# Ledger of designs, part 19: VHH binders against Uncharacterized protein MJ1128

Target 1, 280 residues: Uncharacterized protein MJ1128, of Methanocaldococcus jannaschii (q58528)
Amino acid sequence: SQPLYSENPVIQYFKNPKPFTVENVNMPVTYYGTICGKYIGYQITPHNVNEEARKCFYKYFKLKDKNPKEAERYLKRGLFLTEYLISQADKETAEVDEKNITFIVWRYNFEFPLYNLSKGWRGALCQAGCLKTLYLAYEATGDERYLNYANLAINAFKVPVEKGGLLKIRIYKNKSYYWFPEYASENPPYVLNGFITATLWIGDFGNKTGNADALYLYKEGLKSIKTFLPMYDAGDWSYYDALGHRCNKHYEHLHRLQMLWLYNKTGDEIYLKYYKKWRE
Below, E stands for the ipSAE of ESMFold2; O stands for the ipSAE of OpenDDE; V2 stands for 0.75 times the mean of E and O plus 0.25 times the DockQ between their complexes.

## First folded at step 9 (VHH; framework vhh_enristomig)

Design q6 (from p3 with D56K; at its last look DockQ between E and O 0.79; V2 from the best seeds 0.00; counts 0 for: pae O 4.8 > 2)
Fold by OpenDDE, look of step 9:
Structure q6 (fold): chain B 280 residues (1-280), chain A 126 residues (1-126)
Amino acid sequence: as target 1 above (280 residues)
Amino acid sequence: EVQLLESGGGEVQPGGSLRLSCAASGFTFSDYAISWYRQAPGKQREWVSTITSGGKTNYAESVKGRFTISRDNAKNTLYLQMSSLRAEDTAVYYCAKPLSYDELWEYFTSGGHDYWGQGTLVTVKP
């Protein structure tokens, strides 16, 4: 059985870190090179950090009963990266419908010329990944601090992009739909896979915690997916975004997997339709 | 540990019927969609049928109207009732549990596979 939080030596390791210490860790570094003529170079992104953290937690859960020592190594790394993410999060407050919403959000420390994003841009996929990471940390440790941060993270999806959040209203046939843009801007490219993943992770969080906001956002997200799927249909292939970029093989595969998963989860035939229609 | 054990396979004449079973353990059976696949000799494994956690069913065109997928959550068992069997139905039949979304993501990024049983052989011949 998993040791109590107070008795777990790995957890105790993080109780009182000494200021101005150097952590000898392998941080995920991403090389972007040159994008649209602008050199971006090597970057530590919250997206890749949360991805690595999640991988560590997944390994921990798989190994915790089989190989506790190895599992603890993964737990330690996962928790470290989670704490790093927490330290990098910006806390903001915005007024929405005459109510103040406090949320945390992760921003990228470089411009992304491909979509005309300035330094400090944010995205729903990264946000949802961080949300998932925080919840995994909570699940692994029982530390409610992580759940509290997760609750702040979910709030970002209730705040319009124009107010610093990650909610974009997308209009179709004079109806309003929720979107969580992978690349948040006034006119986002509406990348599909990122939106689907974000929606699913939000839903998972809602189902596990009972967070009413998450559950609502999940339902709205699913509605949007179903509504806009036809726009991403390129025949026997799918579009990556609403700008008409066709998927590469990697993202085509991802879309198909997402369709299959959504079908199995919801039973909605539209997902099966596109799973069958889209090819690899 | 996730375990899937197929049974009920055997030899049957064309036009005959056969019922396959899959006993599941190591996970909350009722929470997952479960599927049947089959692999004929020298051919790739192909999807046959799925029943969702909610009980919705779907079939490959080749088996539609002949096969019926069902489940008993109380017994953690998946079934495939096969009727009007044809020679082309000859294959090893597998029960499959799909990955969770998190597992799916891991599969996509680092490799992996669905959960499968050892299979049960169905041979349709005179």
Scores: ipSAE 0.019, ipTM 0.371, lowest interface PAE 4.8, mean pLDDT 90
Fold by ESMFold2, look of step 9:
Parts: C-alpha cells; structure tokens; sequence
Structure q6 (fold): chain B 280 residues (1-280), chain A 126 residues (1-126)
C-alpha cells in the first residue's frame, strides 16, 4: 500500500529544472519507503549519483584499452553524472578559528526521521563519495576544474557541522578526536561504517594529490577509528551507530570487511580482534 | 592482470614438513598483505595465515606454532613453511591478494571477485 504520487513528481527531484522541459533521464534512485512512520519514498540523492558515476569511471578505466567505443560510453555517462553533482553542490564560506574557509557541500532534499534530520542535511560518506567521483573525473580527462572542485569538497571536512561542514569533535578521556558524521547534526548518531569509508577515501585523495589537509584529516580519522571502535562492540555482533542500533546482516558483513581491510593495511591487532569476534 | 601461482604441495607423512610457494605478478607485491587459505574436500575455504606489508604475521589457531608464513619482496613470492603436519591439514592451499578499499566497496555494493591462486594440493598420509 504505497501512497499515490503527485501529478508531476519528476520536478520534485531536480533542484533547478530547465524551464518548459520534461526531463526523462536515467537517474539512479533510492527507495526509502517509510521511516519511523513517515513516507520518504523514492529519492534521487547525491549518494546514489556519485556511486553510479564512480562505477562508470571504473568501467571506463577497465575498458579503455580493450574496447574504446564502449569505454567512451561509460566515460560520457560518468562525466554527465559528475556535472550533475557539480550543478547541485552548495558553495559556502564559514569562519573557523578566525579564518575563512570556502567549501562545497552536497545536501539531501528530504528529511530523515530515524536520526531527526531536517530537509537539507548532509553526510560525510556522500561527501567523500562525491570527492572520489571528482578525482576520478580528473583522472579520466586531465581537466583541472574537477580537481579544483575536489579541493573545495575536502574543505567541508575542516568546517564544524555547526557551521555547515562535516567535522564533529568527539571528546574521550579529555582528548579531542575528529569525526566525519555520515548523518551530520549537532548531535550525530556516529554511524561507524560511513566514518571509516569517508576517512579512507579522504586518505586516498590526499595520497594521490598531496593535499596536505586531506592527509592530516586522514591521520586524525584513523586515530578516531581506533579510539572509538570498542564502543561499537555488542559482543559477537556490532553496533551500527552510537545509539545502540545493532547492524543488520548486510552491514555486519561490511564491518567485518572493514576490520580485515584495516588490519591488512595497518597491522594493528585491534582490527583483527574484532574481525574474529563479530561473526555475522 | 593479477596472477597468483601456488606450488610445493604433495604427499607427506604425519609429522612431516612442506614448504609452499606463491609466485605473484600484476601488482606491487610489497605494498600488500598476502594470505594463505585452505579448502578440504566438502568443506568451506578457511583462512590460514596473513603476513602484512610490514612483515607482521598472524595465524589461525589450528596451525599456530606449526606453520610459518614469510615473504620475499625481491622475488614477489609468498611462502608457507608447514611442519608437524597432521591429517586435518590435508587440503588445497590458496594464496590470496586482498582487495583495495575501492574494490571492497564495489564488492559490498555491487558484487565482485577476490584474487585467488589456482591452489596446490597437500595430502598428509595416515
């Protein structure tokens, strides 16, 4: 028993539609259904779009020497989706430590009741995915405009969530730790899998480009992953967030993949410990 | 193209020793942790041992103290020195390259393939 759609629902998914046109595009969507008694339905999100764009770029790189004609189709679609993301980004400036930081950020144009998020919320996983998409577009084309946007996207992670960015400071034993919340708010739920992925994608960008801010954020993110990891232990299972929601099997599997990956990368025994403990 | 080729398997008496090798190509071997897995007939593939890029080693409890994993980065070769072999060690042994994080995420969201060798058979006689 789905609610009926409005007479012109496609327009609701585009921030700045072209006048007098009907857009019939193959855009990725997510079906959110009903969340905490509120129907959210089908949404075109920057997360879905950056994921599809990244898959297109990976296909391009795999095929470009083997089947150039098919590879070109993936390149064109990847770039189309990347340009859509650029068109939907909000450019902002915030004062942080008496310095102005200019950044771009992607927002969701619907509410998310599970975490009490109002329309216009943002998240670090989506942001880091857009960052990676921009870098892949740069790698595919050599067009430095994409790298310039990626550098602006990194800046959002330096700006506190309270000022429109994606940095939250967590305090533990009187020490400050960086966190990049997947669901950004004054009091975020601290979802683990998205923080790990955002941290690793920030680090990948920093390593590939030499962006000093990205390298610093990566180091701080790794420190925070290790520090807070024990708080996500529910015994033979893991918590999805800091609010006590246990992972479903799908995300428990992701946590185990992330633990093994982090162990292989860092050699730190804490990750192997939880890989073995969380049994899915 | 990533290639992993195991060798050194064979038949051995209980309590005996074997040394397995895994020749790697198609990636920068020294940058990656590499693992051994094994699969007995009719059983699921199980993790045996991992050596990180920095040389740290870890082992499944069933082989700890009997197996030693090592690597020679100059030769792009992974080794598994097996001693005090038991009947339950009979299996096909595989080496495996871990996924990059991007490959891991693609696997999680869309499916993908791990990188495995073709395997080498170890048979421990009664």
Amino acid sequence: as target 1 above (280 residues)
Amino acid sequence: EVQLLESGGGEVQPGGSLRLSCAASGFTFSDYAISWYRQAPGKQREWVSTITSGGKTNYAESVKGRFTISRDNAKNTLYLQMSSLRAEDTAVYYCAKPLSYDELWEYFTSGGHDYWGQGTLVTVKP
Scores: ipSAE 0.563, ipTM 0.800, lowest interface PAE 1.0, mean pLDDT 86
ESMFold2 (binder alone), look of step 9: mean pLDDT 80; pTM 0.809

## First folded at step 10 (VHH; framework vhh_enristomig)

Design r1 (from p3 with D56S; at its last look DockQ between E and O 0.54; V2 from the best seeds 0.00; counts 0 for: pae O 5.7 > 2)
Fold by ESMFold2, look of step 12:
Structure r1 (fold): chain B 280 residues (1-280), chain A 126 residues (1-126)
Amino acid sequence: as target 1 above (280 residues)
Amino acid sequence: EVQLLESGGGEVQPGGSLRLSCAASGFTFSDYAISWYRQAPGKQREWVSTITSGGSTNYAESVKGRFTISRDNAKNTLYLQMSSLRAEDTAVYYCAKPLSYDELWEYFTSGGHDYWGQGTLVTVKP
């Protein structure tokens, strides 16, 4: 059937097609334009889809007692987008420390020249967003299948990037630290905001479900945020990544929000220090 | 529904004192750090002070030593005792519930809802 026309056009994913049919529905897209001289254009990504799905679930929860019919429309859309994500996930198994770990992972179908990423790359922020989406679907429906997929999504954070997962070890003063790279590669740029968000969403999942791996990954992620945070200090501003790129105004605002949030959550003065130091 | 109701603002002479209150409802007040912010005409909203759920306090350098934040968890009420007021303290003062991290992220990515009160005007006469 013909695709639905809208201000945000429906685009089906054709590079590595999945057994999923979409008719008369709007899919979220992002316009990437040209990056480092290469036209990327409009893309449907797991990141866009999980963001839209989460918004739908939040609206469902807000409205379900006030306007049940409108809430049901958001629930149906949220679940549709969640099922799309499930259909697009790659299921992998990797040996880690002589133990086989089975996990699912989401990939981007375009290259990202800024960080020298080939088509099929993955990132911890997108993964954690899909994890959050799966948990919200479980919370909305009670359907254990969503929780089972969420547990498989957590496993990707236990698998080294070199083996297709989302765990990178950072070394500082001869100690090993966990990192969940937003742009996963052998030598990732260590983008800060995505690592913070992935860590916090992993922790939220662990706290709500009791998943021991998630709770452990959360603890290790928090340790790494605190340890590496000074490396992102540019004086009166902050760095976006470990390559020395300063944040634009938009992401500087996010870093300040994250610092204040972490201070409010943990009471640790280091976060308030950088909140005060980094001006917008 | 989260509600925050500030009160206690008004006009005051330089060097004077005021006590602001913020009545909170729609969430478990004792579980959260709560903050005061202010916005002077033509300026960005700025952080003033935070009190954590455990009672630890911190202040912006511009108000340290002059302002005291406190909370009464039994009454779900936040306070700001302001002393030695100066002209630059003239602003609308807001109390704020911290966003959940999910709310913070949605605010950042798509323009979400902040949990602010209506504010209370403090005017320090020249």
Scores: ipSAE 0.600, ipTM 0.820, lowest interface PAE 1.0, mean pLDDT 87
Fold by OpenDDE, look of step 10:
Structure r1 (fold): chain B 280 residues (1-280), chain A 126 residues (1-126)
Amino acid sequence: as target 1 above (280 residues)
Amino acid sequence: EVQLLESGGGEVQPGGSLRLSCAASGFTFSDYAISWYRQAPGKQREWVSTITSGGSTNYAESVKGRFTISRDNAKNTLYLQMSSLRAEDTAVYYCAKPLSYDELWEYFTSGGHDYWGQGTLVTVKP
């Protein structure tokens, strides 16, 4: 569906783009090559688009007082990419606990054979990234349209994966825990770093907006992180996912940084434990 | 702009004591964990101690029992009380503000690092 446009002059600039041109447009295109014997090729992913958008917004915020002209360039790019994301979002409605929840979700336009995902798969990390992007757009412009979309995006985390959302209930010792899978499926691999990031971004959104759902989801997410950390312990190293894939150096480093950050934020000793235990 | 300014370094005899300070500005000091690092000549920078926003403290094994990290949020100042100093404690000492999580996520593999001051030199010699 076509997104709604605000009266913001920057948005109006993009409302009537020059047709049949790529001038002043630079879309993040990712080359995936061949995965598990299947050629995936070049893809425009919502994940990388939101990443670039965030970077643009961050640059904008850093430069807006120092170099307004340069800052405006980053703002325009960020907003351009944000509008693209909005245009690519699917709006869905699902019944949860006898209540209808409307949400938006971003899907990938290619299969991911590594985790047996079909074209149209979705993930919590990407979703949370888009959520943050929307909020950054809101913060930059004051355009409540972005906040409204962000509120729709957060709703996806309240909807079970089986109903098209991004909530997976993970059982441990006969107790239920919330999980937001980076790769959403009936049996997700439960990638750790993506879940941590998604959780923290959800929390950030909640803290900034007062969104009760986000705050709740954040708390549940933190519980899950602490609960399942032992399952990702490979001794002096960590597992990337619950399937037992060991981290490479890149993701091992990320895990350790996440542990350290979580410790510094929460004071929970369990994070410090694993920061010390895991090596790189 | 984040600014960190270390002070209090100098020469001290083995077994002596020294107190370092770090004056912070450009961010909400009370919201962040703050750390001390040190770098000896010809060696890599190493973590020394951290104090969380909540006041929890952590130390490298090499300095446990000898160093004490503390903070004064009203003064936006970090401290490191060093006692029983040893020759191997000789180094430039840095205070560090951690990256926000967003910064960490975006730049953890692109050369991103914590914010550091210019450092203060501590020399332990007879």
Scores: ipSAE 0.546, ipTM 0.806, lowest interface PAE 1.0, mean pLDDT 91
ESMFold2, look of step 10: ipSAE 0.588; ipTM 0.783
ESMFold2 (binder alone), look of step 10: mean pLDDT 80; pTM 0.814
ESMFold2 (binder alone), look of step 12: mean pLDDT 80; pTM 0.811
OpenDDE, look of step 12: ipSAE 0.019; ipTM 0.353

Design r2 (from q2 with G112T; at its last look DockQ between E and O 0.53; V2 from the best seeds 0.49)
Fold by OpenDDE, look of step 10:
Structure r2 (fold): chain B 280 residues (1-280), chain A 126 residues (1-126)
Amino acid sequence: as target 1 above (280 residues)
Amino acid sequence: EVQLLESGGGEVQPGGSLRLSCAASGFTFSDYAISWYRQAPGKQREWVSTIRSGGSTNYAESVKGRFTISRDNAKNTLYLQMSSLRAEDTAVYYCAKPLSYDELWEYFTSGTHDYWGQGTLVTVKP
């Protein structure tokens, strides 16, 4: 019989890992090569790590009742990568509206010249992915430690980019809107797909946990998507970012899928409009 | 396991009518917006129609006024009533269940767009 999650040896191991042990694991390594004349090379990114972790958890959930042994392998990998992410997170405190907010954030350990980002840059898509990963770990194990980290992760979206967080206020027609930049900077490129994904993952977290901040951020995010969507319209095609870069076929497809999904979820006709308008 | 099984396809003359069915299982049918797609020979798969969980419907311009999508939640069945059929309607018709957004993201990285049935062939010719 499957042991209780709290009694699972894998879970127990990760709660109290033995120091100085070497884990035999395949880490997601991304080759960036040369970007804008700068050699970036091979990098372990929190983005790809959380992605792999999520995939592992999804496999675990699918297999846990059908093939417990195989499921455990995925659980172990997912949890390892989650623990790795935790170990790589930076804990920060910022003052927002005369209140101190403590949050954790994941930074990239290399510069990204394409958007003039220095080493240590951060992004909302990655953050939201890590958030989801933590929640999945919680769902898989019942370990509230993961939920606590998730709650710290969501706090980053309440903190302005200028203060080390992932909230950017975007102005349109003299009104303020929330944005969560995939590439956080003083002047972010405002990539659309990353913002949509981050928003939806934040919303999912809010709906599952009742986290009021997440729910609020989700609503504001949706508002922003609808507001700024016309700016990403290139006619029968869409822009990747607010800088005027057109989508490649891959991201165009993603935009359309996101539009369709949002339409089916919300019923807002604007999403259907652009789903129909944009081509592939 | 999500399963979708299309039926009702066949050969019909131009101007004729045909009703397709899609039997669904393995998920809460009433909670999802279900769609019809079609793929003609040598062409890309295209969206035909969607019926949302609340019953609202949407159609591709090419089929609007001729096709009617409906659902029976008690029977976990999706329907497509096709009328005034044209040669250009010839295609394999697929029923599709939408992915969760997480699944969608996975698709973006490695997978398929929707849960699909095997399809049913509709041939419109004299």
Scores: ipSAE 0.386, ipTM 0.726, lowest interface PAE 1.5, mean pLDDT 92
Fold by ESMFold2, look of step 10:
Structure r2 (fold): chain B 280 residues (1-280), chain A 126 residues (1-126)
Amino acid sequence: as target 1 above (280 residues)
Amino acid sequence: EVQLLESGGGEVQPGGSLRLSCAASGFTFSDYAISWYRQAPGKQREWVSTIRSGGSTNYAESVKGRFTISRDNAKNTLYLQMSSLRAEDTAVYYCAKPLSYDELWEYFTSGTHDYWGQGTLVTVKP
């Protein structure tokens, strides 16, 4: 989705801590309108903030040798948004398999009625985007603090949803599979595109850092994508989630891009099969 | 700087043939899978064909049996031989090296892909 920007400094000031001196702050805003009869309206979300931060870092890396002055502007904004995300993260500890796991997690401060989510819900796509943002900040600055936060963010994927994390176990033919729900709850809708993206961003983090937990989660996520993919087949079209909601045209295009990418990455014919079958 | 320059487009009658070329520079061409994409008026870009570094190929169902992708690693050049052309094949054709997943996501969210070339227009008369 395209981010909307709020230029109201009063809202931003009370909702956005300022980790370094910045005047006239502009925060990304998303308009959710009405969802299932409930007005959600304009929201500043960790999803939109991490999206803008990532775009700033990509522009920084593109421009840093060509136009250093303009590149520094993007770096400063990317880092500001990253510090905002850090300030909004909840740090938690949970006991999993006789071990205490400390993690950070980002929450949405509004209800999401389509999936019956109460205020404070979390999601794997947003989490993986924040993970990516933290790594980009580390890559841009060399500041180990960002990598330390990224390692805490990866830990949320090891903690069951029922204990405040982002790991859900799906059962298929009496075997357990890992799932990272975009809309985390005890009974999530299992949205496909967000699970794929979270899995791939977890894997990218693991590959770049050697984080063994990220590499393991990536491997398990890939197994689950392959295993559950047929359940999202609606014929010439695909399902958005496991609840039978068909993709709109925009997300159908994304599913096709994801299938082709996974085919090119893995060589597994199942992805090419669905790329050919799902005709947007 | 990665550069991909398409050529060989033009007008053709239904059932005709055309050969597209893509000259590549700025990367080790022989190490990468390279793809053709196309974009018809008013539609999103779609994948047409890929050739991997080892020479294996794959095709979109709509072009299978009619299009042949090939490469000449000595010339850093990708080709698309198009035969039995139909009106539905009318589009601007692009070549591209593989996207990282981050680049794919940025394309999805912004509609911009920095690795697209100029494209070459293929028009198949009705």
Scores: ipSAE 0.555, ipTM 0.817, lowest interface PAE 1.0, mean pLDDT 86
ESMFold2 (binder alone), look of step 10: mean pLDDT 81; pTM 0.814

Design r3 (from q2 with H113F Y115V; at its last look DockQ between E and O 0.44; V2 from the best seeds 0.00; counts 0 for: SAP .669 > .668)
Fold by ESMFold2, look of step 10:
Structure r3 (fold): chain B 280 residues (1-280), chain A 126 residues (1-126)
Amino acid sequence: as target 1 above (280 residues)
Amino acid sequence: EVQLLESGGGEVQPGGSLRLSCAASGFTFSDYAISWYRQAPGKQREWVSTIRSGGSTNYAESVKGRFTISRDNAKNTLYLQMSSLRAEDTAVYYCAKPLSYDELWEYFTSGGFDVWGQGTLVTVKP
């Protein structure tokens, strides 16, 4: 018999996420390789597109006063990728608590076998990244169209996963908590790093725009981070998700960065506790 | 242009002392928390200490009681007074302004050390 593959498939999945350009189209891609015996390969995803767009906008803001010609190149690239994202968004309406909510959402056009996700799945980290990208495009241009799309993107976090959105209610000690799942499904794996990032980017959007829904979602997300954080403690290491998968070194480092950042932001000692305890 | 320049490293005997300095320019130093980090050979950078704009301090457990972070806002300078040095303290030491969450995420996704300067080497003899 063949040697068993001994490494955690989630860890293998995240080891080599490299973008590249394709023929005559400079679109970022991610190489997923094989997941649970299924070849996924190279994919253009809204996640890797929004990541490159954000990097372009950050470069624009860094250079705009130093090297305006180079900065303009990054601005044009960032806006091109942002318009691509807008073109790929699905606009939906769902009834939630007797109120119709219209939102936009981004989907992955491939399956993800590790978490049993069919083609067309969505995730809060990707969504929050697109939200951030839209706001950066607005900040760079003053074009209110980008802000309008960002407001529609935030609405997805108010819609339950079961109705096509990105809100999951998580129960702990007979209390309800908000969660924004990176891998949205009826029973998501509750990946921690993506929830933290989505919560913080929602909060940043709310703080910068005054969007009341974003501010509320941010407060609920922070409460959930604190409440569920002990479930991700594996001792001197942390869990990636609520299914018991330990982080690889790369994501353990991210968890430590997030803990220190949250401690510095909030002053809450629980984050310093886990920063000290999780020693990559 | 934001700039943070580390100095004061060198060789020291076990139990010895050193004071590191970090000269800041290009931002309003007194408004920001500033941190020290270090990187030992073959390891990732780790947090050492932070001093907030109001003067409150915090330390990694490995250095608590031996290291003292301080700042001189009139000179735009951050200090790390290191005492009772051990071989395990051998590392390149870096100062850094706190990252925004966006900067933290971009640092993580790039896999690089884009935010870091050259640092200052501290060697504690065996």
Scores: ipSAE 0.533, ipTM 0.806, lowest interface PAE 1.1, mean pLDDT 86
Fold by OpenDDE, look of step 10:
Structure r3 (fold): chain B 280 residues (1-280), chain A 126 residues (1-126)
Amino acid sequence: as target 1 above (280 residues)
Amino acid sequence: EVQLLESGGGEVQPGGSLRLSCAASGFTFSDYAISWYRQAPGKQREWVSTIRSGGSTNYAESVKGRFTISRDNAKNTLYLQMSSLRAEDTAVYYCAKPLSYDELWEYFTSGGFDVWGQGTLVTVKP
């Protein structure tokens, strides 16, 4: 779909691109190769696009006062990628508790056989990354269009996975908990690091904007993290997902960093416990 | 440019005390949380303590009750008062500006490095 109109000069720059050209375009392309015997090949994923966009915005913010010219280059790059993300977003409406919720969601254009995902699958980490990207674009430009899209993006986390959203109810000891699956499906693998990141990015958005839904989702997410942490304990190591896959060194390191960060943020001793228990 | 410089390390007997300092520059010191880390020979770096901009503090269990982190914003300096030192406290001690979560994520995904000093050696031996 076409992005909404913006009066921002940078957006106007991209509004009328040269047709049928790749000039001045640099898209993040990821080579996935073969996964579980299936050739996936080269893909432009919303995950990597939003990551690059965020990096550009971060550099912009660091340089805007020191080197405005260089900063502008990063801003343009970030906004270009943000507009691409907007163009790739699907707008959906679902009925939740007798209310219609309109949201936007980003889907992957390839299957992911490792978790038996079909083409068009979606995930909370990617969604949250796109959310953050949109907000950063807003912060950089003041263009409320980006904030509006961000508000549509957050709505996806209120909609059950079964209805096309990114909310999964996870049961533990006859209690219901919120989960935002990195790989959304009827039976998601419940990857931990992606959930933590998504939760924290949702929280950040809520804190910055006052979005009540984001704030609520953040609180519920934190509850879930604490509740399910023991299930990811493999002794002196951690599990990557609820299926029992052990972390590699890279993700083990991430888990420990997340534990430490959460401890420093919340003061909850459970995070410190696992920071100490898990090794690298 | 963000710079951190540790000092105050040395040799001390078990049960002794030592005070480390970290001089910070290149950023608004008062606005950031600052942390101490340490790395013993042959071991991985471990978190020791953090003091937030508002003055709240956290400690690793291994040092809780023995170490005290503090800061002087006017001097852009972080301190670590160590008491009741043990052999297992022997390590190179580093100060670092803790990452925001966004910075943490960027670090993880980009392969970047956090900013910390060169460290100061603390040796606890009879």
Scores: ipSAE 0.330, ipTM 0.709, lowest interface PAE 1.2, mean pLDDT 90
ESMFold2 (binder alone), look of step 10: mean pLDDT 80; pTM 0.804

